# Ledger of designs, part 22: miniprotein binders against q9bqp7

Target 1, 240 residues: q9bqp7
Amino acid sequence: VPQNWFPIFNPERSDKPNASDPSVPLKIPLQRNVIPSVTRVLQQTMTKQQVFLLERWKQRMILELGEDGFKEYTSNVFLQGKRFHEALESILSPQETLKERDENLLKSGYIESVQHILKDVSGVRALESAVQHETLNYIGLLDCVAEYQGKLCVIDWKTSEKPKPFIQSTFDNPLQVVAYMGAMNHDTNYSFQVQCGLIVVAYKDGSPAHPHFMDAELCSQYWTKWLLRLEEYTEKKKNQ

## First folded at step 2 (miniprotein)

Design sc5xA1
Fold by ESMFold2-Fast, scan of step 2:
Structure sc5xA1 (fold): chain B 240 residues (1-240), chain A 89 residues (1-89)
Amino acid sequence: as target 1 above (240 residues)
Amino acid sequence: SREELLERIKELIKKGDKEEALWLLLEYIEKYPDNPEALIEVAELLLEMGRPELARWVLELAKELAKKTGDPELIEKVERLEREIEERS
């Protein structure tokens, strides 16, 4: 149990639209600061098993591809993920005009993979937007906040390269989602409440993406685990 | 298919190719992330491979899905494996 528990949900907020809300999705820029990001906290508190698996995956890939091949592979994975997120932001933004380059991004297998999910997404409130938890002192950049099948969700888009997934974020994805949710619910730049999460795993070959819906109870359970990771990070920082 | 991949993983474990088996298990989780029976099977194999902490993570996912299905047999299997993991920790 966390020593310094703090609620994920804000009782002063609602998931319903407010007349004062902007007509376009929010996109608050991320300010680099001494305050740790969600990704940094998770990376610095990886278990010995997670670190071991990541290192062994890296060693195996280097053996298969060589040093240069491994560098190219990891660069391509990063670029594919970046392009996928850029395409989704373009698709979901009602104010963005599509250009020639955007059309090329929209043709990827990953975009084909998520089509059946996108038809159930509406009421976009935020895209590629910064969040900060004022009390717990962490920041993050979330992908999307929108209604999925009528429920307001923090949506996190993930890419998977069949047959070999990049594993370092696999088991931490729910923690990442709830960390963003808790920050947004207590960030003065936002006025609404998010109680649900959605992790969407898209596939390079265009196979149907897998949605992992997280209801309020599940989010609360992962929030407790996120608080433990944050406490571990804070403790490690004190000892450095 | 799911059955073919699972059989290949079991074969690798028997041959002692634990590293290859581990990567295929991670691929299996990614292919079948919403199937509680599949995740329970993965947790069992991870325990057999001497990876109780990884088994615990997978089993937590399986538990959430099993509760949503309301299948008492799946819930019982999860609880049994949770006890086995605690014993090996």
Scores: ipSAE 0.000, ipTM 0.171, lowest interface PAE 12.3, mean pLDDT 79

Design sc5xA2
Fold by ESMFold2-Fast, scan of step 2:
Structure sc5xA2 (fold): chain B 240 residues (1-240), chain A 89 residues (1-89)
Amino acid sequence: as target 1 above (240 residues)
Amino acid sequence: SREELLERIKELIKKGDKEEALWLLLEYIEKYPDNPEALIEVAELLLEMGRPEEARFVLEYAKLLAKKTGDPELIEKVERLEREIEERS
């Protein structure tokens, strides 16, 4: 049990559209200061198991590709992920599209992979938008908030070269999603309530993406684990 | 049901199984997040277990919900518990 428990959901909010809600998706820029980001908290509090697995993977890749080859590989993976997110933001934004569309981005294997998921996404309320939990003192930049199969979700888009059919195989992704959810639900820049999460793992070869839906109960379970990670981060920072 | 889960939590507290009781209290809050009376009960149980800090966080949430109901009895109850938590902190 976390020492300083705080609720993930906000009783003052509803998942229904509000007259005060903007007609276009929100895109609040991330303001960087001394407040830690969700990704930093998670990176600084990885379990010994996670550190071991990451280090083992890194060593195998370096052995196979060489040190320079590994750096090039990771740079290319990062760039492809960035382009995938840019393409998704463009596809989901109802705002004026660029006159000249980048057809290469729209035809990527990752975009093909996610087509069947996008068909079920509507009612977009936020894209690439900053969230801050003022009480728990963390910030984040979420990918998307939209309805998936009729349920309002925090949606996190992931790229992978290998299949990840089970949510447990995504490590900290569920924690990231609920951390964004809890922050958004208590951030005064937003007026609605999100109670569900969705992690979408898209594949480079265009094979069908795997959606990992998180209902309110599952989100609450991961929220408790996120609070423990945040507490661990805070204690580590005090001891440094 | 709500009453069954609450009674199970109370029995665990009575037996001194504090850790198991805390996990069930989180489950209870998760299932009934919009019920101010249930959250007040959770805060009371946390105080009985010697956990005033967790009780304070739960009670902040309960107070927010109680004010929305406009029920003066619930508001009075959360305010009384707030004073009790402050005294024990």
Scores: ipSAE 0.000, ipTM 0.113, lowest interface PAE 19.2, mean pLDDT 78

Design sc5xA3
Fold by ESMFold2-Fast, scan of step 2:
Structure sc5xA3 (fold): chain B 240 residues (1-240), chain A 89 residues (1-89)
Amino acid sequence: as target 1 above (240 residues)
Amino acid sequence: SREELLERIKELIKKGDKEEALWLLLEYIEKYPDNPEALIEVAELLLEMGRPEYARLVLEWAKDLAKKTGDPELIEKVERLEREIEERS
């Protein structure tokens, strides 16, 4: 139970489309300052389990690839993730701004992996867009806000080499999604309400991506956990 | 399932396949993250494998969980193992 509780949903907002909604997906640039990002908060409040798993994975990979090989591997993984997000933004954008940049982005196994998910995505309202929670004072950059199977969702695209068939396997990803959701619902740059989340884990070999849908109740449960992480971050900052 | 995985890990340690055992311990932790008794068992196996640095991390995690559930017996067991690590260092 967080001491500084705040609701994830905004009672003054609707998830229904209205005539004042913009015709083009929003893309507000992220402006960094002293306000912490969602990723910074989560990184600074990692559980001892998360720290152990990260260190063990790193050590295992270094043993297999060597230190130089590990650096090259991690660099390539980050680059592939970046290209995957760029390809998705291009595919979902009506302006197709990134289509001509790299044909290999559109041919990747990761894009093949998400095809069955993309069939159910429509009504895109935001792409690679900044959010700020004006009361709780944190910022973030979300991947996508769109309707998935008729429900407006904050959608987070993930790449993975290892299967993630359960939401528990995605660790802090649900916290990241609800943090973005809560921020957007209270950010004056946006007029609508999001109550659902979707984590999509794509695979390099093209095997079908695993969608992890989060309804309003599940989002509320993870929101409480996010508030505890934010509180822990704030307390650690005060003691420094 | 839990007991079966632990037995497999112990067999790998006995055979000297320490790296494969560590990989399976990672899988065990992913499956049973909220069980302080299971984490204490993992810490004991890590000590047996000569990895006190990882054992210490797992024990801190187990202690946090035991404090949240209000289990003083588990806290005492964790603190005993932590002292053993310090004395050997």
Scores: ipSAE 0.006, ipTM 0.302, lowest interface PAE 10.3, mean pLDDT 80

Design sc5xB1
Fold by ESMFold2-Fast, scan of step 2:
Structure sc5xB1 (fold): chain B 240 residues (1-240), chain A 89 residues (1-89)
Amino acid sequence: as target 1 above (240 residues)
Amino acid sequence: SREELLERIKELIKKGDKLEALYLLFDYILKYPDNPEALIEVAELLLEMGRPELARWVLELAKELAKKTGDPELIEKVERLEREIEERS
């Protein structure tokens, strides 16, 4: 167990919409400061085995593809992920007008992949929005907070290729989701409670995306693991 | 699940989307780094994709795990695939 435990859920908050909620999704900009991001904490606390595997994979990819081929691969991964998130923000934001350029983004294979998931998404509360945990001292930028099949969720959109595969790795995705959730639930910029998570893996060829729903119990389990990673990060930082 | 991810990787290989398959294979290794049977399956798919150097590396990982478990059947399977790679080189 972590030495300093803090609850993921805030008993003072509700997941129900109220009349004082904004009519448009929140989009709080991420501000640079000395407080570590969720992504940095996870990257800096990878196990020796994970670091070894990532480095060896990179070396073998370079051997197979060549330096230029590997560079092209990483550039494509980054660009695809960025475009997918931009397209989803556009689709889910009521303030954006669809233009010719936006229509080109919306017809990608990744967007086709998530159409059946999007049909079950409503009540968008936040998009590309910064969260900060004042007590635990970490920050993050979450993709989306919306109702999925009637449950308010922190939603994380993933492609089968990641912008930075080593940082945005799928093995840490549940930890990212609960870290954002815990921060949002205790961030004074937000008024609602989120108890569920959703990781959506989209495919470039338009094959149906895979949703991984995380109920409150599962979120609580991953929250404990996140607290351990955060504690490990803090200890490593003191020894630098 | 493990089975769903593996089936999706196989579909991408069949469709010729080799770079996406390659990324998902690495994701699979990260999720199941301590499963020698899973690593052997990854090596077989990498060979099918024409990536013998990546397959050789994954087989090295699988062999070390199989030796630690003392499973002679897994060791034999790895050594058979290693020989196959050498013969094709």
Scores: ipSAE 0.014, ipTM 0.394, lowest interface PAE 7.7, mean pLDDT 80

Design sc5xB2
Fold by ESMFold2-Fast, scan of step 2:
Order: sequence, then structure tokens, then C-alpha cells
Structure sc5xB2 (fold): chain B 240 residues (1-240), chain A 89 residues (1-89)
Amino acid sequence: as target 1 above (240 residues)
Amino acid sequence: SREELLERIKELIKKGDKLEALYLLFDYILKYPDNPEALIEVAELLLEMGRPEEARFVLEYAKLLAKKTGDPELIEKVERLEREIEERS
């Protein structure tokens, strides 16, 4: 158990809708801050095994594509992921706060891949929104908070190319989700409780996306692991 | 425990919950990063799930650890799995 353990759920909050909830999904901008982001904490606390696997993947890709080809590949992966998130934000938020829809973004294989998941998503409460854990002092930018099959979830959208090995941060996806969840549950900018997570892996060829649902018990288990990573990060930063 | 976690992963694979099984396998690696026996088990399960490329990367690390132990049984098991991956890739 972590030395400075803190609960993921806030007993004063509910996941049920109330009349004071905004009709438009929240989109709180990420403020520049000296406190660490979820992704930075996870990147700075990778295990020896994670580092080894990432390095081997990079070496293989460079051997296959060349130095310039590898840079082009990683840039394209980033761009496709960015466009996928932009399309999902557009689809899930019909209000004026979103930029004009790009017809090409809506026709991608990744969007086709998630159609069966989107049919089960409703009651969107936050999109591309900043969270901060005021007590544990970390920040994040979550993709989506919405009901999936009737349960309020932090939803994280991932893109994947089937023929390639797993990408950096794959090991940490559940930790990322619960870190956002714990932050939101203790962030004064939000009034509701999230107890479930959903990781959705979409495929470029349009084949059906894989949903990974995380119930409250599983979220609590990963939360303990996240707290250990945060503690490790804090200790490493003091020693630098 | 290690045994309990491994059994849960095997159960998820049997039920077809491959993505959940994969995330538990990552947790297993995080808990036992320097254990060659545990990493060999992970590589075997990844092969069973139809993920030979990921199995190969895990097995490369397992091979480094097994060679450091000098255990001929572990080294032999790693080399057997390497041949299986090569044949099925």
C-alpha cells in the first residue's frame, strides 16, 4: 500500500444527474502549472522492463523504416490520433462550442471502428477537459466523461495499427484512466462522481473496436498502483 | 498472489476477454519485472492470444534474465518459445 494513500472516490458525490448539471459538456482548459501531468508521472516512472520493450520496439522500427521513415511514421500516428479525438469530440458535442466538422475526419476507419461503442454512449458531461487533484497535486487532460451502457465512465480513446507491436504507454492505460478519475472526483470544477472507466481501442481498418470496461473494484485496484507511481515520481524529483 | 493473478488471466483468455487479459498481463509484468519464469509465462499467454510480436519482445527480456541466472532449464524454455514464435510469424 502507498505511504500517502488517498481514496479514489468522493463519498460526498453522486454519479446521478441533477438539475444543476450544465446542459453542455464541460471543457475546462489545461492551465500552465509547475505540478506534474499524469502522462509525465507515468513516463518518468517506467519499469526496467517497460524501458527495454520500448527501446526494442524503437530499434526494430528504425531498422524497418530508417531514421527518417521512423520519424514520419510516429508523426503520422500522432496526427491520426489527434484527428480521431477531434472527430469524437465533434460527434459527442452537438453545441456551438465545437469547431466546424471536417467531413474527412468523420469518414475515417477509426470512426467506423467505434460506431458500435458510440451507440451505447450517452449523457456526455465532459470533453477534452482538464482535471486537477488538489490534494495529491497532479493534473491531466481527459478525453471524455459519459455514460456507457448506463454507467458514468471516464472514457479514453486509443488508436491501434494491428501489425505493429504495442506502443509506449500501453502498460499504463488503466493507470491513466483512474488518475483522471481520482482527480475529477476531487476537483472543485466538477460536481459529480465517476466510479468506472472505459478504454476503447479503435482500428485503422475499421474492424470493431475493443472496449475494456473497468468497474469500481478494478478502478480501486489500479488507483493503488497509480498512487505508488506518483509516490515514486515525487521521490525521484526530490533526488534530482 | 502470482498464482491467483495468472489463473484469472487464463480464465479471461478462455472467456474471450482478450483486452482485459492483456491489461492484467501488463500488471503481471509490472509486479514481476525481474522474474524470468513470470516473463516466460507472459510470453506463452501472448502467443496463445495470437500476439507473437509482443511475445517476442517480452521473451527477449526474459532471455537476458534467464542467461544471468545460468539456469539451463529456463534458457532451454526461452529458446523453445523463440522457435515457436519464428515458425508462426
Scores: ipSAE 0.000, ipTM 0.217, lowest interface PAE 12.9, mean pLDDT 78

Design sc5xB3
Fold by OpenDDE base, second read of step 4:
Structure sc5xB3 (fold): chain B 240 residues (1-240), chain A 89 residues (1-89)
Amino acid sequence: as target 1 above (240 residues)
Amino acid sequence: SREELLERIKELIKKGDKLEALYLLFDYILKYPDNPEALIEVAELLLEMGRPEYARLVLEWAKDLAKKTGDPELIEKVERLEREIEERS
């Protein structure tokens, strides 16, 4: 049980989406400060087993590709992920729909993979927007807040064919999502609340992406785990 | 779904794309780190792929989780797989 319990949901905010579809998604810039990011907390609180598996994977990849080949591979994976997120931001942004979309960004297998998910996405409230939890003292940058099949979700987009463990912590995606939800629900920059999460795993070959929907109950369960990871991080920093 | 992802991994193994299968297995572990059943399934696939060293590591993780749940069926399955790994090593 977490020592410092804090609710994921804000009882002061209405669960009713304000009927005004914001014409423009929120994009709050991330401020660089001493406050740890969600990603940093998760990376520094990985289990010994997770760390060992990642190190073994890295050693094997270096053995197969060489050191320079592994660096190139890592750089390419990072670039592909960045382009995928940029393409999604362009697709989901009403303002960019009017700009000449870089057709090259839209012709990726990853974009093809998520097409069936995008059909169920509407009411975009935020894109690439910073969240801060003032009481629990962490920050993050969320990919998207939108309605998925009529339910308002924090949406996190992932590419799975190539692991990004050394570039971005993809290890604890559900924890990342609920951390963003909890922060957003208590961030004064946001007037609404989210109760659901969605992880979308896209594939390079264009095969249908896998949606992983997280209802309020599942989010609450992962929230407890997130709080434990945050406490572990805090304790680790006090001992350094 | 979890089952669909496992099926995709199995298909990759059958096609001989062992590297891609391994990547997806790692992603799977990271996606379901607190699910002992999922970790056991991954350990089985790693063993089938001829990676007993990775199977052992994943199985140790699964064992710790299974003990926490107190599910005797999961514990027994882990112990069975541990024996299979030892026999193939």
Scores: ipSAE 0.021, ipTM 0.270, lowest interface PAE 5.3, mean pLDDT 85
Fold by ESMFold2-Fast, scan of step 2:
Structure sc5xB3 (fold): chain B 240 residues (1-240), chain A 89 residues (1-89)
Amino acid sequence: as target 1 above (240 residues)
Amino acid sequence: SREELLERIKELIKKGDKLEALYLLFDYILKYPDNPEALIEVAELLLEMGRPEYARLVLEWAKDLAKKTGDPELIEKVERLEREIEERS
């Protein structure tokens, strides 16, 4: 149990849209500062086993591809992920200019993979938007906030080379989602409340993406784990 | 077996095949994550290979395990190696 517990949901907020809400999705820019990001907190609080699982994978790839080949491989994976996110932002944005940017960006196996998920996504409230938890002092950049099958969700888009049919296979992704959710629910730049999460794992060959829906109860469970990681990060930083 | 894998790793280090040795060292500690003596041996080999950054991480892991078991000899051995790394830095 975390020593400085704070609720994930804000009882003063509703998940229903207000008439005063903007007609276009919010896109608040991420400000550089000393406040830690969700990704940095998670990276700095990995278990020793998680660190060495990653290092073993990296070393195996270096043995197979060489150092230059590994760098090219990781650059390509990063670029594919970036393009996938850009394509999704374009598809979900009501602005026509974004859709005109690059027609080839919309014709990937990853985009084909998520088509059945996108059919159930509507009411987009935020895209590539910054969140800050004003009390717990952390920041993040979330992918998307929209209704999935009628429920308002923080949606995180992931690419994978291998099938991830179980939420446990997504490592820290549930923690990332609830961290963004808790921040948004207490960020004065936003007026609504999110109680659900969705992790969507897309595949390059166009195989159907795996959606991992997180209801309010599951989000609350992962929120407690996120608070423990944040506490660990804060303690480690004080000792450095 | 654990002893056979460790001997293979030591042989690769002697031959100068450091990249494969490094991979197998990471594989070794993941196969035996609850053995602090094995982790200490890996840390020593990582130091011989010129990788003190990994040696520090492995020693932190070994120290956490040794403290859980209350083994003072292992704790002292880890702390000695930690001091050696810092003195060289």
Scores: ipSAE 0.550, ipTM 0.858, lowest interface PAE 1.3, mean pLDDT 86

Design sc6vA1
Fold by ESMFold2-Fast, scan of step 2:
Structure sc6vA1 (fold): chain B 240 residues (1-240), chain A 107 residues (1-107)
Amino acid sequence: as target 1 above (240 residues)
Amino acid sequence: GPEEIERRVRELLERAKKAESPEEAAKLAIEAFELALEHGLPELARWAILVLEEIAYEAAEEGNPELALEAVKAIIRIAEILRELGLEEEAEWAEELAELIKEELEK
């Protein structure tokens, strides 16, 4: 059990639409500060095995592709993910600022992969929006908050091109989702509560994306594990 | 609750480390994995995979290649289970781990 436990859900909030809710999805910019991000906390509390596997993968790729080839490969993987997120934000937010959509962003295999999931997504409340937990002192940038099959969810979009080498822990995805959820539920920039999560894995070849739904009970279980990772991060930082 | 499941997973994995046969070790570790996954505890499921890695390396060092091979095969079977359940990223992680273990065992 974590030493400094804090609830994931805020009993003063509801997941139902409020008359004061904005007519367009929220997009609060992430501000640079000394408060750690969710991704930083998770990266700095990786197990020794996860660190070893990542280092081994990097060395192997550098040997096979060369230093420049490795940089190009990782840049391309990153760019594909970034373009997928940009396309989803454009699709889910029909604002005039996104009027001139890049046709190439909308015609990727990843977008084809996720079409059947998008049909069940509605009531978008936030896109590429910053969250901050003032009490627990962490920040994050979530992908999307919307209703999936009638349930308000923090939705995290992932791409998979099935690369042979492993580059990071995939089991940390649920921790990322609940960390954003807990922050948003206690962030004064938001007025609603989210109790469910959804991780959507899209495929480069257009094969149907896999949705991993997390109900309130599952989110509560992962929240406890996130608190332990946050505690570990804080203790490691004190030892510097 | 989750604590009860964690205790049962831990018991199965300790039994796997002390199993008398390679097939028994693999079976117990896969059972622990399935129990953890069924109850939505992916960190415990990952722990089962890491125990199989430990078993593989220790078996190789002690001159038991049959146990090492069974442990690697068990990780591959776990990856297949993850893929059948739609947990593609987790399946890829397990497949990559099995490949790295195999590489180390062949040195």
Scores: ipSAE 0.000, ipTM 0.177, lowest interface PAE 14.8, mean pLDDT 79

Design sc6vA2
Fold by ESMFold2-Fast, scan of step 2:
Structure sc6vA2 (fold): chain B 240 residues (1-240), chain A 107 residues (1-107)
Amino acid sequence: as target 1 above (240 residues)
Amino acid sequence: GPEEIERRVRELLERAKKAESPEEAAKLAIEAFELALEHGLPELARWAILVLEEIAYEAAEEGNPELALEAVKAIIRIAEILRELGLELEAEYAEFLAEEIKEELEK
C-alpha cells in the first residue's frame, strides 16, 4: 500500500490554534457499527510471536495467582485503567467538571505518576473522543489531543501495575497512536491537524511516568506499518 | 538513518533465528541489541530481548535445549550490558525474564 495514496497528514489542515476553535474540548461519542476499531485490527493481526508472548504471560499469571486470582487481577487492572482515564479527563476538562468529581479519584498513585507530564500539557482540543477514517473505514476512541511542550499531540495514557519500569516492547502502542492521528486528520468532525504523538506509561506505585514522544517523521514511519496491519486485517476478514 | 539501523537490527535477529549453531544465534542477537542501543533506539533493543525469549521457548518446544540455554545466556549477557549502562531497572527485568525462562526449561 503506497503511503501517498493514504497520507497520515491532511495538507488542507493547520496545527496552529484558530481564534474560532472551541474553548471546550471535543468529545464525539463512539458509534456502535460494523466498522473495525483500531484495537480490534491490532488484536486480530498479532504476530505468532505476540500471540505466544501473551499466552505465556497469561500462563505465568495463572500459575502465580490461580484461575480465580487471575480473573480478579485482570478485572482490577481494567478497573484501575478506567479510573485513571476518568481522572485524567476530569483534570484536563474545564474547572466546572473537575469540581463535580470525587476528590479521591484524583489522588491515585497513577495520577501522582503523571504529575510531571501534566505540567507540560495545555491547549486541550479533544478528550475521550471518537475518530473515524472516512476512506480507510476504521474507528477509534482516542484519550486526548493537547499540546505537550508546545506541540499538538495525540496522547495515549497507559497504566503499568508493575512496581518497576520494564524494558518492554511498545510495538502496537505507536501503531494505535498513529492510527488515531490519521483518522482524526481525515475525520470531518475535526478541523485541525495533529502531527505528533505521545505515549505516557504511568505506574501504580507513583513512580515517575515515562513519556515516549513521537515526532512527525516517526509517526509517518509507524503509519506505514499501521497500513500493513489494516491490510492484513482486511485480507483475514475476506477469508472468514 | 533510523530506517537503515532498523533494517540491520531486523536482519541480525532473523539471522539469529536461522543460525547454524546456538552460539551464533546468541552472538547475532546480542549484536542486534548493542546496535539498537548505540543508536538510541530502545524499542528495537526491547525487540531483541523478545526475540531471544521467542527463540528460547520455541527451541524448548522443538527439543533443542542447547539453543534454548544459549538464548537464556544471551538475555543474561544483555542484562549485564544494561547494568553497565546504569539501566538498573531494565537490567533487573531482563534478569527476571532469563530466570523465569530457565525455570520453565527445567520443568
Scores: ipSAE 0.000, ipTM 0.185, lowest interface PAE 13.2, mean pLDDT 79

Design sc6vA3
Fold by ESMFold2-Fast, scan of step 2:
Structure sc6vA3 (fold): chain B 240 residues (1-240), chain A 107 residues (1-107)
Amino acid sequence: as target 1 above (240 residues)
Amino acid sequence: GPEEIERRVRELLERAKKAESPEEAAKLAIEAFELALEHGLPELARWAILVLEEIAYEAAEEGNPELALEAVKAIIRIAEILRELGLEEEALEAEWLAEYIKDELEK
C-alpha cells in the first residue's frame, strides 16, 4: 500500500483555522475496541535499537534502585504523568465543573513548568479525546487540540524527571502526535483540520518546559514513518 | 591459561574504576576489553563496557564531564574494534549505547 494514498491531511477539510463548531464535542470517551491503539502499535513495532536501549535503561535503573525500587519509581512516574494530564485538562477546560480540582494538583512543579506555554495556548477544540482513523483502523486518546501561537496543534504533554525519563516515549513522541493528527483529520466525529503538532516537555522542579513545534512538513515526514510502523504491526499480527 | 586471563581482565577493570585520570581509566578498560575478546571471554568483554557506562554516569554526577566524555569515547573505540573483527551487531550495540549515554548527559 503506497503511503501517499493515505495522507495525514484531509483534502475535504479547510486548511484555515476556524472558530470551534458547537456541534463538535470537546471530549469523546475512549471505548475499548478490537481496533489497535496508537500506543499498542508503537509498543509492538519497536526497532532492535529501541528494544536494546530500553533494556539498558531498565538494567541501569534496577542496578541503581533494586527491583522493588524500580517498580516504585515507574509507578510514581506514571502517577505523576496522570495527575499532570488531569490538571491540564482542568485548567484548559471551558466547563465550570472540570475546574474544581485539588489545589495541590494545580500547583505542582510540572504545572509551574508549563505556565509560559499555557499563556500562548487558546481556542481549545479537544481535551483527553478519543480519535479513530476510519480507513486505517486505529484508535488513540489525544491530550489536547488547541491554538499555540495562533496555529491549531495536536498538543502532547510530557513529564520529565531529571535525570531519567522513559526512553521509549522520547523516541516515539512525534509518531504518536502525527498518528493522533491523521486520525482526527479523518474521524467523522470532528470537522476541523489540524496541520501542526506540539510536544511540551515539563519538568518536575518547575524549570521552564521545552516546546517542540512540528510544522506541516515535519508532520508529513513523521506520518510516513508512522504508516510504516502501522504496516509492520498489521503484518506481525497476521503472523501470530 | 583462561583463569590467568580472567584474573588479569578483572584486575584491569578494577584499576580503571580507581584511575587517577580520565585517559588512564579509558585505556585500562579498553585493554581489559581487548584481552577478554582475544581469549574468547565474551561475558568479561561485556563487563568492560558496563564498567565504562558506570564510569560515565558516576563522573557526570560528580561534575567531571571530561571523564564522562572519555568513557563515551572509549565505548566508541570498542565499537570500532568489534567492527574490525567482523562483529557488526555487537559494534552497533556499542554505538547505540554510546549515543544513549551522550543523550542522557546532555539535553
Scores: ipSAE 0.006, ipTM 0.253, lowest interface PAE 10.1, mean pLDDT 80

Design sc6vB1
Fold by ESMFold2-Fast, scan of step 2:
Structure sc6vB1 (fold): chain B 240 residues (1-240), chain A 107 residues (1-107)
Amino acid sequence: as target 1 above (240 residues)
Amino acid sequence: GPEEIERRVRELLERAKKAESPEEAAKLAIEAFELALEHGLPLLAREAIFVLEWIAELAADEGNPELALEAVKAIIRIAEILRELGLEEEAEWAEELAELIKEELEK
């Protein structure tokens, strides 16, 4: 995409609440269909650099843990991440039944890790909600849309068992955030404008989570990169 | 041939992982990186950056912040080499990785 014919922000929308906005956070279910998801697009268009690093990490982990140990490790990482997201949805939802579903979800080190970030989060507008870009034809499931330090953000929650860099999730996290943002800004199920992103990395031992804030300018820069990945995916599909 | 160069690069990286001093580990990893680039093996050159990340992570876990910091400095040096060669995307990635590791070490 030599020109940005598809802007990330919708000039017809505001980030201010209005009377048409729902009184509870939106949670639109993600429906299976032929339209590609953000995660599918990113997975199918990984750079040679990303593929190489993922393969090297996998080989080294298998050498350390054994094949069965590696499978158990990756399964546990996935399960912990799922539980963390469920706990955050419960905490940020006004529905008390969700908060009481499993008290153990609220006592994890990951939840302790994000407490200082959550103090700055308010005005939740969407939780675990599906987005679709009407024109560009892609879908996604975002974690959260809320105000962070007074600015409306697409918020993506990440877990880390150790303070080790996890290269695989680092490169594409900004692209996921802006892809969700652009989709939401052009999705008829939503009426507001999001211009900022936030990636929060939580730690298993309860160490303070690291917030990576993305202002409107940074989001616009990553949006251009996302459009290139989406174009690459589309071309790759046509040339099968 | 390419297989001979690949073996030599991997030998340098293995020696880096077992080095007794942080300066020696960094030096060996940078040598491996430069050798791989010189012979047109960019994917193997990227492995040197991954090895430095692994060295930094293990050093931090084992309570050796000096080794971890030297590995971070080596990644920054590699980023400088990549930028000098006009490989801006790779340089930016290496710089981003080094900053992430450095921030983790400060916690």
Scores: ipSAE 0.000, ipTM 0.155, lowest interface PAE 14.4, mean pLDDT 78

